# Ledger of designs, part 28: VH-VL binders against Cytidylate kinase (cmk)

Target 1, 230 residues: Cytidylate kinase (cmk), of Chloroflexus aggregans (b8ga54)
Amino acid sequence: MRVPQTIAIDGQSAAGKSTLGALLAEALGYLYFDTGVMYRALALAALRAGIDPDDEAALSELAHQLVIDVTQPTVADGRQYTVLVNGEDVTWAIRSPEVERIVSRAARFPSVRREMVRQQQLIGQRGRVVMVGRDIGTVVMPNADLKIYLQASLAERARRRAAELRSRNIDMPLEQIAAALAERDALDAHVSQPAADAIILVNDGLTPAEEVALVLNRFVYSEQALENGH
Key: E = the ipSAE of ESMFold2; O = the ipSAE of OpenDDE; V2 = 0.75 times the mean of E and O plus 0.25 times the DockQ between their complexes.

## First folded at step 22 (VH-VL; framework fv_indenebart)

Design q2 (at its last look DockQ between E and O 0.03; V2 from the best seeds 0.00; counts 0 for: pae O 11.1 > 2, placed apart)
Fold by OpenDDE, look of step 22:
Structure q2 (fold): chain C 230 residues (1-230), chain A 122 residues (1-122), chain B 115 residues (1-115)
Amino acid sequence: as target 1 above (230 residues)
Amino acid sequence: EVQLLESGGGLVQPGGSLRLSCAASGFTFSYYAMSWVRQAPGKGLEWVSSISGSGGYTYYADSVKGRFTISRDNSKNTLYLQMNSLRAEDTAVYYCAKELDWEGYYYGMDVWGQGTTVTVSS
Amino acid sequence: QAVLTQPASLSASPGASASLTCTLRSGINVGDYDIYWYQQKPGSPPQYLLRYKSDSDKQQGSGVPSRFSGSKDASANAGILLISGLQSEDEADYYCMIWDSSAVVFGGGTKLTVL
């Protein structure tokens, strides 16, 4: 199997999709693209425009007016990607508390999501991309060369999350973490399913490096294929 | 261990300038937004300014806009607050605070320095 | 800009529960915000206590006893800090905080006295 040009990663919340995606992209010299950043970009634009996160019509119109692009890092400041809105670098601006507060509300509308998906697809069509997010393998890149659905047990995901939070001096009971994850799973269950042709990667007990190795071993990996890479 | 150490406080006359520094250690400095919060004697906490991890974006309280400038040198793990046109009401203990985020979500100011005192008086 | 209102003071007995309120004004909905709580003892910097968005989305600061918990009162449009099993060392100033419109907003703080 040749090196896939487009890689779609879906999976359960807190399964480690972003980590796998970033590491895989780095290994291949591909663009790491978390589609969530586009919704954050929309939220940022909404805030700047004074648009209510509950105003579907206005948000939809805004979404259609925005040109959101995601590229490999253009600045060596620790970023994993560069996010552009109408040509403006908003990579860090989309991480503001204000954006975080409203992004879920702004992103919930189907009309908005359809436009975001359209723009996501444009990025995907460029190839050499590891795209992570929701319904990537089924909706955004249904023809992706490689589709991965990352799965982990609730207990494992809870433990991982707990450890990560503790490393940042935040304590949360496992039961609480598990409950939150379960709730998210329930919310996502009716809308997010693995693509029929996706490989199911259960990462219980695996390190991120091991996950990457498993994925890479599924196709012909050559350093020659890492053109314009790292 | 995460640690923040403020410096640069002192006595200054109205209209004067002062530059505060905050030395950070124990974490990847550039990954986290940083903030300045001040507390006047016997008063509550007042947010002053925040800066993104990369330094690309800054935010200011209305009370200090145009007078204060927040900046950072990630190569030195240091946060700065340039205070110009100081006023008596700027008298306070100034705290440096690390903002906690996870996967882009903010979880508050989880670590604070001991503060540095700024006194503006004629 | 949002305004957070806290009672100036509150007194409670050891072993009792103290409920500290943080009322949001300016027409904003408490349900839309994460409420951050800080404790400050005399002569010390503030200490992060916890963040509360919902029962399923909340976090406790490191080393913060479980007897500190957050909640919301939608009817009052307020964040709540509950301190159960009040101890003498809990005597301190407590501040709530939110992010709003590219600004951090603190409440005025509540001085909690443990009688």
Scores: ipSAE 0.000, ipTM 0.490, lowest interface PAE 11.1, mean pLDDT 89
Fold by ESMFold2, look of step 22:
Structure q2 (fold): chain C 230 residues (1-230), chain A 122 residues (1-122), chain B 115 residues (1-115)
Amino acid sequence: as target 1 above (230 residues)
Amino acid sequence: EVQLLESGGGLVQPGGSLRLSCAASGFTFSYYAMSWVRQAPGKGLEWVSSISGSGGYTYYADSVKGRFTISRDNSKNTLYLQMNSLRAEDTAVYYCAKELDWEGYYYGMDVWGQGTTVTVSS
Amino acid sequence: QAVLTQPASLSASPGASASLTCTLRSGINVGDYDIYWYQQKPGSPPQYLLRYKSDSDKQQGSGVPSRFSGSKDASANAGILLISGLQSEDEADYYCMIWDSSAVVFGGGTKLTVL
């Protein structure tokens, strides 16, 4: 029996998916990435080609022309992974405000999503990967060896977000944060549901280090997890 | 293409009022906080006010608290600044600015309008 | 006591590099802030250049060349905008900005002259 080779992490906004995913991947020596980078890469390519992000046919054709890959960091510049588009390193370019503004528009098309899922699956086939997103365990990697759906109460997520903002010297009212999180949850509800075989992890009261240790001990290396490795 | 267009500036006497508008297009207006920033002739930038995407939360510079009111109408994609009890020191070009998405914890202003001029003089 | 202090002017030659500083007041630490940078040319609104928190937490503005970069000097308690390979079109006013608690604060601006 072997440890999970593919790990899918889905869950609520501000529940700590990226933190858990990055720490878990570090502990295992796995590739970590959030699958949103695939859509950011497409959005960047569309902007460079002068393609309207609302033109489904043009975006779908572009998606089929692109080879998007995600690898371990190739440059020591603070990145968590390297993103390549047709061999070009676009790791930082995909984080520009213009890309951020249009990525959700480009990502909504089923034909675009099908091609992005196909390319995500190719990355996952290499194994030793933790993918974070909204529908990884249901759509992207329905056969992932381990699926985690991460949850925290609205109050806990708001408190954590408030603390993060204060660490950046931004003092935002707790009620404003909670309202924004609830609104985001509603926006994401149509695509973000736990897979039937996902482990539901409620992390209220856990630090990131405690959460990683819990996942490793209970779901990666335990007797039950080793037997249930799919 | 994101566009912001201010209007409503003009000449007014001290103690008077003006209402500035900023018409927004090219993005989902209700998702983004918005700001007013002003620049007096020959001077630097001064933040005036910010409002959350929903309109439920507002922030003001000390120099304008109690005199200025920021608001938005998300059904019209329009940001407003009601300026009351105007003073000579309020003379400036007023810019409308779109803030970055709060989701990334980044509250800078990435798109600015061309500005509208407010002159307060007797 | 100003929250952010920038030198009023700076001159540099075409092709050289310019380092523009944004010094935070005593009592707050540059390491805890996102530092935003803006360029403004005469008669135009400001343009967003970049944000820098750390090497792993930064953002380039759309279409802003990579010769514009951000950093921090912890010993000087300052944010830094580096412009390499200066071009005549880089002659402009440059502003730094932070969010400080519940307020936005701009520096006084630096007029960069490319001579």
Scores: ipSAE 0.341, ipTM 0.727, lowest interface PAE 4.1, mean pLDDT 88
ESMFold2 (binder alone), look of step 22: mean pLDDT 93; pTM 0.952

Design q3 (from p22 with heavy chain L104G L105Y; at its last look DockQ between E and O 0.04; V2 from the best seeds 0.00; counts 0 for: pae O 11.3 > 2, placed apart)
Fold by OpenDDE, look of step 22:
Order: sequence, then structure tokens, then C-alpha cells
Structure q3 (fold): chain C 230 residues (1-230), chain A 122 residues (1-122), chain B 115 residues (1-115)
Amino acid sequence: as target 1 above (230 residues)
Amino acid sequence: EVQLLESGGGLVQPGGSLRLSCAASGFTFRYYAMSWVRQAPGKGLEWVSSIYGSGGYTYYADSVKGRFTISRDNSKNTLYLQMNSLRAEDTAVYYCAKEGDWEGYYYGMDVWGQGTTVTVSS
Amino acid sequence: QAVLTQPASLSASPGASASLTCTLRSGINVGDYDIYWYQQKPGSPPQYLLRYKSDSDKQQGSGVPSRFSGSKDASANAGILLISGLQSEDEADYYCMIWDSSAVVFGGGTKLTVL
């Protein structure tokens, strides 16, 4: 199998998609593109414009006006990617607490998502990209060379999510996290399914490096490249 | 346990001022938007104000614009409502409410305090 | 500003189902809004019940029984709170809420009596 030029990673919440995506991209020398950053960019723009995150009409209009680009890191400051909004580097600005607090609200509208998907597709068309997010293999890059659907048990995902939240100084009971994840799973069951041609990767008990190795082993790739991805 | 405790309510004359406080505990206060909602005696719920971010984004009901000011002190985990030029129609129980927001989820006002009573009367 | 209209009162028997409506004023589409529901018992603050945007976009409040569910009636331009298997403790006032741009709008509330 040839090295895929476009890789789509979908999966359950807290399954570790971002980690896999980043490591895989690094191993391949590809762009790591978490589509979530585009919604964060939108949220940032909304805040700057004084647009309410609950104002769908205004957010939709804003989304259509914004040119959001994601590229390989342009600055060696620890970033995994560079995010541009209308040419402005907003890579770190989109990580502000203010953005984090409203991004979910700003991103929930179908009209907004539709425009974001359009822009995501433009980035995907460039190739040499590992794209992570929701419905990547079915909606954003239906023709991706490689599609991965990452799965993990609820318990494992809850633990991972808990650790992530703690890294943000957010303490949430494990039971509450599990409940939230279960609810999300239930909702997604109707609309968010693996692409028919996606490989299902269950990562219970696997390290991130092992996951990457499993993926890379599916196509011809040098050992050196594998090591770079670990 | 997530808890909100309002204080500062009382009796005040029309035209007077009052400052309400809401002490938050059991969650990372700075990460959440907060709101004030009031309920006049025997009446329904009326949104008063909300504050987002670090305090730079505030919204008010038309009925209180120019008179009320919502603010917060994240270092004290406290939400405030400065009420000026109080009117009889401002008489109500004032509730502090936390807005829930997690990745992929928006919870509305998922936690409420017990409320503090404000009575505006001559 | 959006207006939410709720019936003033509703009565139902224990074990039955109650459907509480939250009708949005004409000109705004219920499909565009998340509908939030709250329960308030006498002498108590409101309690968050759930948020409903669609079947694939909804959230149940913590500790809220599954017998509480949300839906929408597009034809009526209304949000619906369905309470199945009514219990005596469900007797309360119920409020719907939406965000309308930069404003929160509550319905007038419905007093649910369990006979």
C-alpha cells in the first residue's frame, strides 16, 4: 500500500484522536490538523467582533467572512500547527480562556459547521495532512486515502478525559465524565458512524506509540519514519 | 459539590442602591459564565444579566440596562450585581446561576443558588 | 426580542404523561434554538432539567430522571417537555428558556399539578 496523502481520524470522544493524529503527522511529516482549531478561531473572531456565541445568524455570517488557514508550524515555539485568520497568526490566541468558554456554543450551529467544513476541505485538498475531528472520513474528507476510527472503552476514555481535565486544572468526578461521554456516544450513534472504508482501531491497552505503529504498519513506511512518530 | 450562595439582599428605598454577591464553590469559577436571574413575588423567572470571559463580556436585560452592573472577582470566586436606581419593580428574589459549558456540551444554567431577596419599597 | 409562551397550568394524573409546550413567537424558528427547561418547586430555586436542540443534540441535567425528555414541534413552532410516568414530586412550575442573541428569554412558566 502506498503512503496515504490524506488521513482522516474519527472516533469516540476522548478516544485519543488528537494524540494519534499529532504523532502520525509527525511521523509522516504531514500537517496535523485538528478541525477544532477552526471553531476556536471562529470563537476568537466572534469575541473580537462582540458577537454573542448564541447568535447563530451573526456567527454564520462571520464564518463566511473569515478565511481560516492551518499550516505546518511556522514558528518554533512549541506549536503543532499555525492557525491564521485572515492572514493573522492566532495560534495561541485561540487558546485563551475566553475562547475556550464559548467555542462549544459558537460551534454548535449547523450553518456555522457547514462553512467550517468547506474551509476544512480546502485544507484537506492540499494533501499530506492528518485531519482529526468529527465526521472527517464521511463528511470532510470522504475521499481520504486512509480513514481511521478510533475506539476505546468508556472506562478508559473517562480516565483519559479526567487526566486531560486535570491538566487544565479542572477536577471532575470520573463518574460524571463517564456519564457525559456515554451520553455523547448515544447521541453520536445515530449520526456519527465510522466510514465504511475506515479501519477500526481499538486502543485499549495501547500506548500512543503502539497505535502509531499499528497504523504505519498498514502501508510501506521506513523504520526511521516510524521512530520519528513515537 | 458545586454550590452558589447569594447575599446582599435587603430592604431599600426607591432610588437606592444595593450590591449582591454570589459566592461560588466546588468548581473552577473562572471557567464558567455566570448569570443573575430574578423572580418577583408570585411571578415567573426573569433574566437580569450574564457575564462571560474574564468580565469583559456582559449582557443585560433591557429592564436593568444602565442601572445594574454585573461583575466578578475570580480570585474570590465571587459574582456581583451592583444595582443602582432601584425601582419597586426590581423587588424579587435574585438567583445566581452558573452556566455549564464543556467541550461539546452547553448546559444552560445548570446550578442555581438559593437566592437573596431584594425589596424596594418606600 | 423573542417571546416564549407557556400555558399557565396543566393537570395530569399520576402515572400519566404530561406534555408541556413552549411556543416561540412567529418570526423565529424553533429549529434554530436550543430549548432549556427548568423545574421549580415551591420555596426552592429553579433546577436545570435539560437542553434540547435536536435528537442528536441534547443534554440531560445531572440527576434528572430519564422520564424527562425534550422535543420540538416544528409545526407548532414549540419546544416540548415530556414527563412520562408522572409522580407526585413532579408537581412544580416548569420554565422554558432560550438564548436570543445577547439576551436570555424565559417563558411564563407552567404550573403542573399532579392530581
Scores: ipSAE 0.006, ipTM 0.502, lowest interface PAE 11.3, mean pLDDT 89
Fold by ESMFold2, look of step 22:
Structure q3 (fold): chain C 230 residues (1-230), chain A 122 residues (1-122), chain B 115 residues (1-115)
Amino acid sequence: as target 1 above (230 residues)
Amino acid sequence: EVQLLESGGGLVQPGGSLRLSCAASGFTFRYYAMSWVRQAPGKGLEWVSSIYGSGGYTYYADSVKGRFTISRDNSKNTLYLQMNSLRAEDTAVYYCAKEGDWEGYYYGMDVWGQGTTVTVSS
Amino acid sequence: QAVLTQPASLSASPGASASLTCTLRSGINVGDYDIYWYQQKPGSPPQYLLRYKSDSDKQQGSGVPSRFSGSKDASANAGILLISGLQSEDEADYYCMIWDSSAVVFGGGTKLTVL
């Protein structure tokens, strides 16, 4: 097919990956998801099984027992996708504060990450998908038809986060937001690198609509993209 | 399992001082904002103060501003409230609370301690 | 003027539904706020129940039954906590909360009695 069937979006925290991914998938009729849902699903299952989030062996065994699937929405309730764990719809349950508290602890183990990546790869093999994360183009879909790495300056990312919080009537100082983003960048540095064949998109000064149009016009539907077998 | 345990409450005279502590466990303490909320006997909840991140960003209710100081020691997973110039109306149970991670687009107080009682009385 | 107003008390029968309101002052619009709800039983700390901004932007607290739900009444400028299938254990004080710029504001609380 001439249009990319698999699209990987990686990039910095608060660079707009989820917004771009969702809009791009909507324009193409593709499945969209942030691969973080895989780890939230595991965290939920661990809580329900009474497994200590710091017990690597137990978590790894649990990860191998679970079948985690992400599909187009099966319920018209405002969801962007449906998440299933062993056939159970957990789309909203994985967004609980209890899950949030432990997801980073459960996700840190390499043995857990290897199994979650394997299941992400199975979902990606079906094609017609936009996956968003930090290692999609390097690890999950190394052969993705289109790879995008989003960047924005620290100042721009802080401003965007501040605007989102203000839209909820939460005022947080820009310098605090910037410090938190910089700390997250440092924590993510070892896994948050562009694939060698990724398009680097610096989106300072771009609206989401402008960013989506740029990607579609230059990298999905362009004559250059179609000539290169995408 | 997230746990918060307050200590340091007691009986003090008006004008006195107390320092409250809150020992935290079961989460990466430095990633989360922490709050103090108080409840006078038979009354509702009143937010007192919040502190974010490394402790450089603090917020106070007008009723305590200038008298109370919130702080945290991320190396000890401990939240503090220094209360000076105490008044009778500061008599309350003081709760330590953790808010959710800002990255998850949730801001509120999802885990609370059992509270420590402060009584300001002659 | 109080930022959040809740009725002081409400009673309802077991098995019925209770609708608890949290009215925002004039000058601010409930549509622009996340509304947080907390339950407090006598002698215990508050417990987080849920957050509601819209049907597509909400969160249930851990272990909180689905019979607890949030909504908004725009014409009344109010957040609403609905408790269906009332049980005797639901007898408690209920507080709403918003983040108002750089401050946290609680409502005065509603004492729910299940008779």
Scores: ipSAE 0.231, ipTM 0.641, lowest interface PAE 4.8, mean pLDDT 86
ESMFold2 (binder alone), look of step 22: mean pLDDT 91; pTM 0.938

Design q4 (from p22 with heavy chain L104Y; at its last read DockQ between E and O 0.79; V2 from the best seeds 0.00; counts 0 for: pae E 3.8 > 2)
Fold by ESMFold2, look of step 22:
Structure q4 (fold): chain C 230 residues (1-230), chain A 122 residues (1-122), chain B 115 residues (1-115)
Amino acid sequence: as target 1 above (230 residues)
Amino acid sequence: EVQLLESGGGLVQPGGSLRLSCAASGFTFRYYAMSWVRQAPGKGLEWVSSIYGSGGYTYYADSVKGRFTISRDNSKNTLYLQMNSLRAEDTAVYYCAKEGDWEYLYYGMDVWGQGTTVTVSS
Amino acid sequence: QAVLTQPASLSASPGASASLTCTLRSGINVGDYDIYWYQQKPGSPPQYLLRYKSDSDKQQGSGVPSRFSGSKDASANAGILLISGLQSEDEADYYCMIWDSSAVVFGGGTKLTVL
């Protein structure tokens, strides 16, 4: 009985899974990443190679040619991780609007997704990792030591998004934010399910610090783990 | 490749009306906020209006509020600007612009059309 | 007082750096805003350059060279666009933009001349 080596975090949009994942990884000294970076890396490579993101055959071949790796930060520039494509640091390049515009198109093909999952699994095999996504505990790391599925009420997620926007001086009515989140939930319903062995964490009313402390105290540094470790 | 194709500009008398259209392609239109930005001859950029979501979430510059209506038809990938009660100061090139995902309103206006010219004159 | 103020013009030499300022009015604090920058060449629509909130919260536009960067001068209440290694092709109008509550606001623009 020891500290989990692999942690999968899945959950609803705007439920705070990236915040929880980053804070848990920081507390444990683990690698953190959102598996969406794999698809952004592929999208960037496709753009650079002049490959149409709707050309399944070309995109699938590209996916098989790339080695995508995610590591601890190698540059002190505010990044949470370093993303490499065939050894090239693309950490900031994958966040460009150009990549963001096509990432969903690049990611839709099952053959592409199978190869990206294979590469995610290779990263997970190294252990000491927190992966965040929508199918991590069911597909990418079905044997993860700890699986968390984050939920929050629509009202709470809308309030959190509104607060984020207000911190940037964007005033959008709460009802409009809630409607947009509900629309997204409907579009995502078939691809996001909790693993059967996932802990369902409803985080309404919790701050990020309270949520991290709860997870650490109940599921990482449990009484059972402390007793077995001396 | 993302493209925005504007149409509907022209010469109109003060008090008249005009409808601008912007045909969008190369991205999942319904996910993105869309904007109109205008530029009077020899002048700078002036934001006119933005629309988010399935067409219910709109913002307007004070200078056009109550006279202009932004709308979108997500089934046709088309953005519209209905301009009523036109004035001489509405004379400008009108640009259609794509901005952030409906979840990420803080993204920039990363693609712009070539613009359509509106001239309001007696 | 305008919400965003930019100098009307600026000149700089090839190879030098140009620092373009976007000053926010009194009553609002540059630290609280995403500052967006756009380039416009004669006869062309504007092109998105970048967004800057902080060193850990920024975005480079598609195909925009890294010699374009954003920053802030808190004491001047200003966003800054830095163009290093200035090239003749950088000659253009430059606009800053913010979201201000329920409105989007552009600065008046700066004409950069590369001599």
Scores: ipSAE 0.469, ipTM 0.768, lowest interface PAE 2.3, mean pLDDT 87
Fold by OpenDDE, fold request of step 23:
Structure q4 (fold): chain C 230 residues (1-230), chain A 122 residues (1-122), chain B 115 residues (1-115)
Amino acid sequence: as target 1 above (230 residues)
Amino acid sequence: EVQLLESGGGLVQPGGSLRLSCAASGFTFRYYAMSWVRQAPGKGLEWVSSIYGSGGYTYYADSVKGRFTISRDNSKNTLYLQMNSLRAEDTAVYYCAKEGDWEYLYYGMDVWGQGTTVTVSS
Amino acid sequence: QAVLTQPASLSASPGASASLTCTLRSGINVGDYDIYWYQQKPGSPPQYLLRYKSDSDKQQGSGVPSRFSGSKDASANAGILLISGLQSEDEADYYCMIWDSSAVVFGGGTKLTVL
């Protein structure tokens, strides 16, 4: 089997999509592309333009005017990718708290999302990409060579989030984390579903390294099918 | 426009009580952790208390434990600090600050109010 | 709780670089912590500058000039705030901060004077 040139990763919130995507991309020498960065770029542009994140018309117009590109790292400053808006490097700027506060609002409009998807598709068409986000396997790259839908139990996801926070010396109640994740799941229910040809990967009990190894050995370098659930 | 506006400060005698309020606007208040940070005259910043989620999880500095109570009303986008048994050393400007949400709890205090002054004196 | 130590004051000339240190107490490793930095000018509330965990995990505050950057000195067990191309408007108090379990800990602050 030929090595997949385009890899789509979807999945539940906090399932580990970004981790899997980044590690796969690194292993393959591919672009790691979290589509969320494109919406952050839009939000940044909106802020700079003084556009209200609730102004759909203005945001849509802005989206159509922006040329957002994502490439492999061009600067050795620890970045996983380079984000360009109209040629300007905004890789770190899009991580500002101000952008974080409004990105969800700015990104919720279908007209905006359609344009972002269009631009995401352009990046995907280049190949050698691991794309992570929402509806990647169904909408953004419906013809991706490999589609993965990552699942994990609520309990596992909560534990992982808690562990992440602990690694940053933040102690948060597991139950509260689980409740927050459950709420997110409810909001995303019936919106983000696996592509029909996606591999459902349940990663409970797997370390990131084990998960990546499974994907590489079973789906990237082999034709052997992986059983769902571990 | 993201904004925090503190109120409720004033002059109080030792042993007295005050209730501070912080009105939040411009963001989805209920999703974010909130904190109180105070600054005594000519001194540095001191964390006082934080509240997470719906208000079920609260944390306090040792200096205020048992005396101060942090709470929130998400329906009013308001953060509160009930201060009892006030001491002279509680004299400070009290700031409310917005922290991260459940997805990015490790974000810093990216929004601050202008502060409200509490003076504890005989 | 953790203790953060900052120099009380630092002076530097316009155009120069200033390095502000935030030293963590012995027994805890700076590599394990996110270091947060805040700027406070007289008569104003603190302003969030940046968060630094590593080169690949950092955040710049909104509107914060790129001349502000974070780093760590493992040998000194310290977080570093670097201000390059120092401007007169950079004269302020600077505070570092970390999480410590369920608590937030601030350093004592450094008064930066631009001569």
Scores: ipSAE 0.494, ipTM 0.803, lowest interface PAE 0.9, mean pLDDT 92
ESMFold2 (binder alone), look of step 22: mean pLDDT 91; pTM 0.938
OpenDDE, look of step 22: ipSAE 0.124; ipTM 0.699
ESMFold2, fold request of step 23: ipSAE 0.304, 0.240, 0.243; ipTM 0.678, 0.634, 0.654
ESMFold2 (binder alone), fold request of step 23: mean pLDDT 91, 91, 91; pTM 0.938, 0.939, 0.938
OpenDDE, fold request of step 23: ipSAE 0.184, 0.466; ipTM 0.678, 0.783
ESMFold2, last read: ipSAE 0.301, 0.315, 0.285; ipTM 0.681, 0.700, 0.664
ESMFold2 (binder alone), last read: mean pLDDT 92, 91, 91; pTM 0.939, 0.938, 0.938
OpenDDE, last read: ipSAE 0.491, 0.456, 0.421; ipTM 0.804, 0.778, 0.775

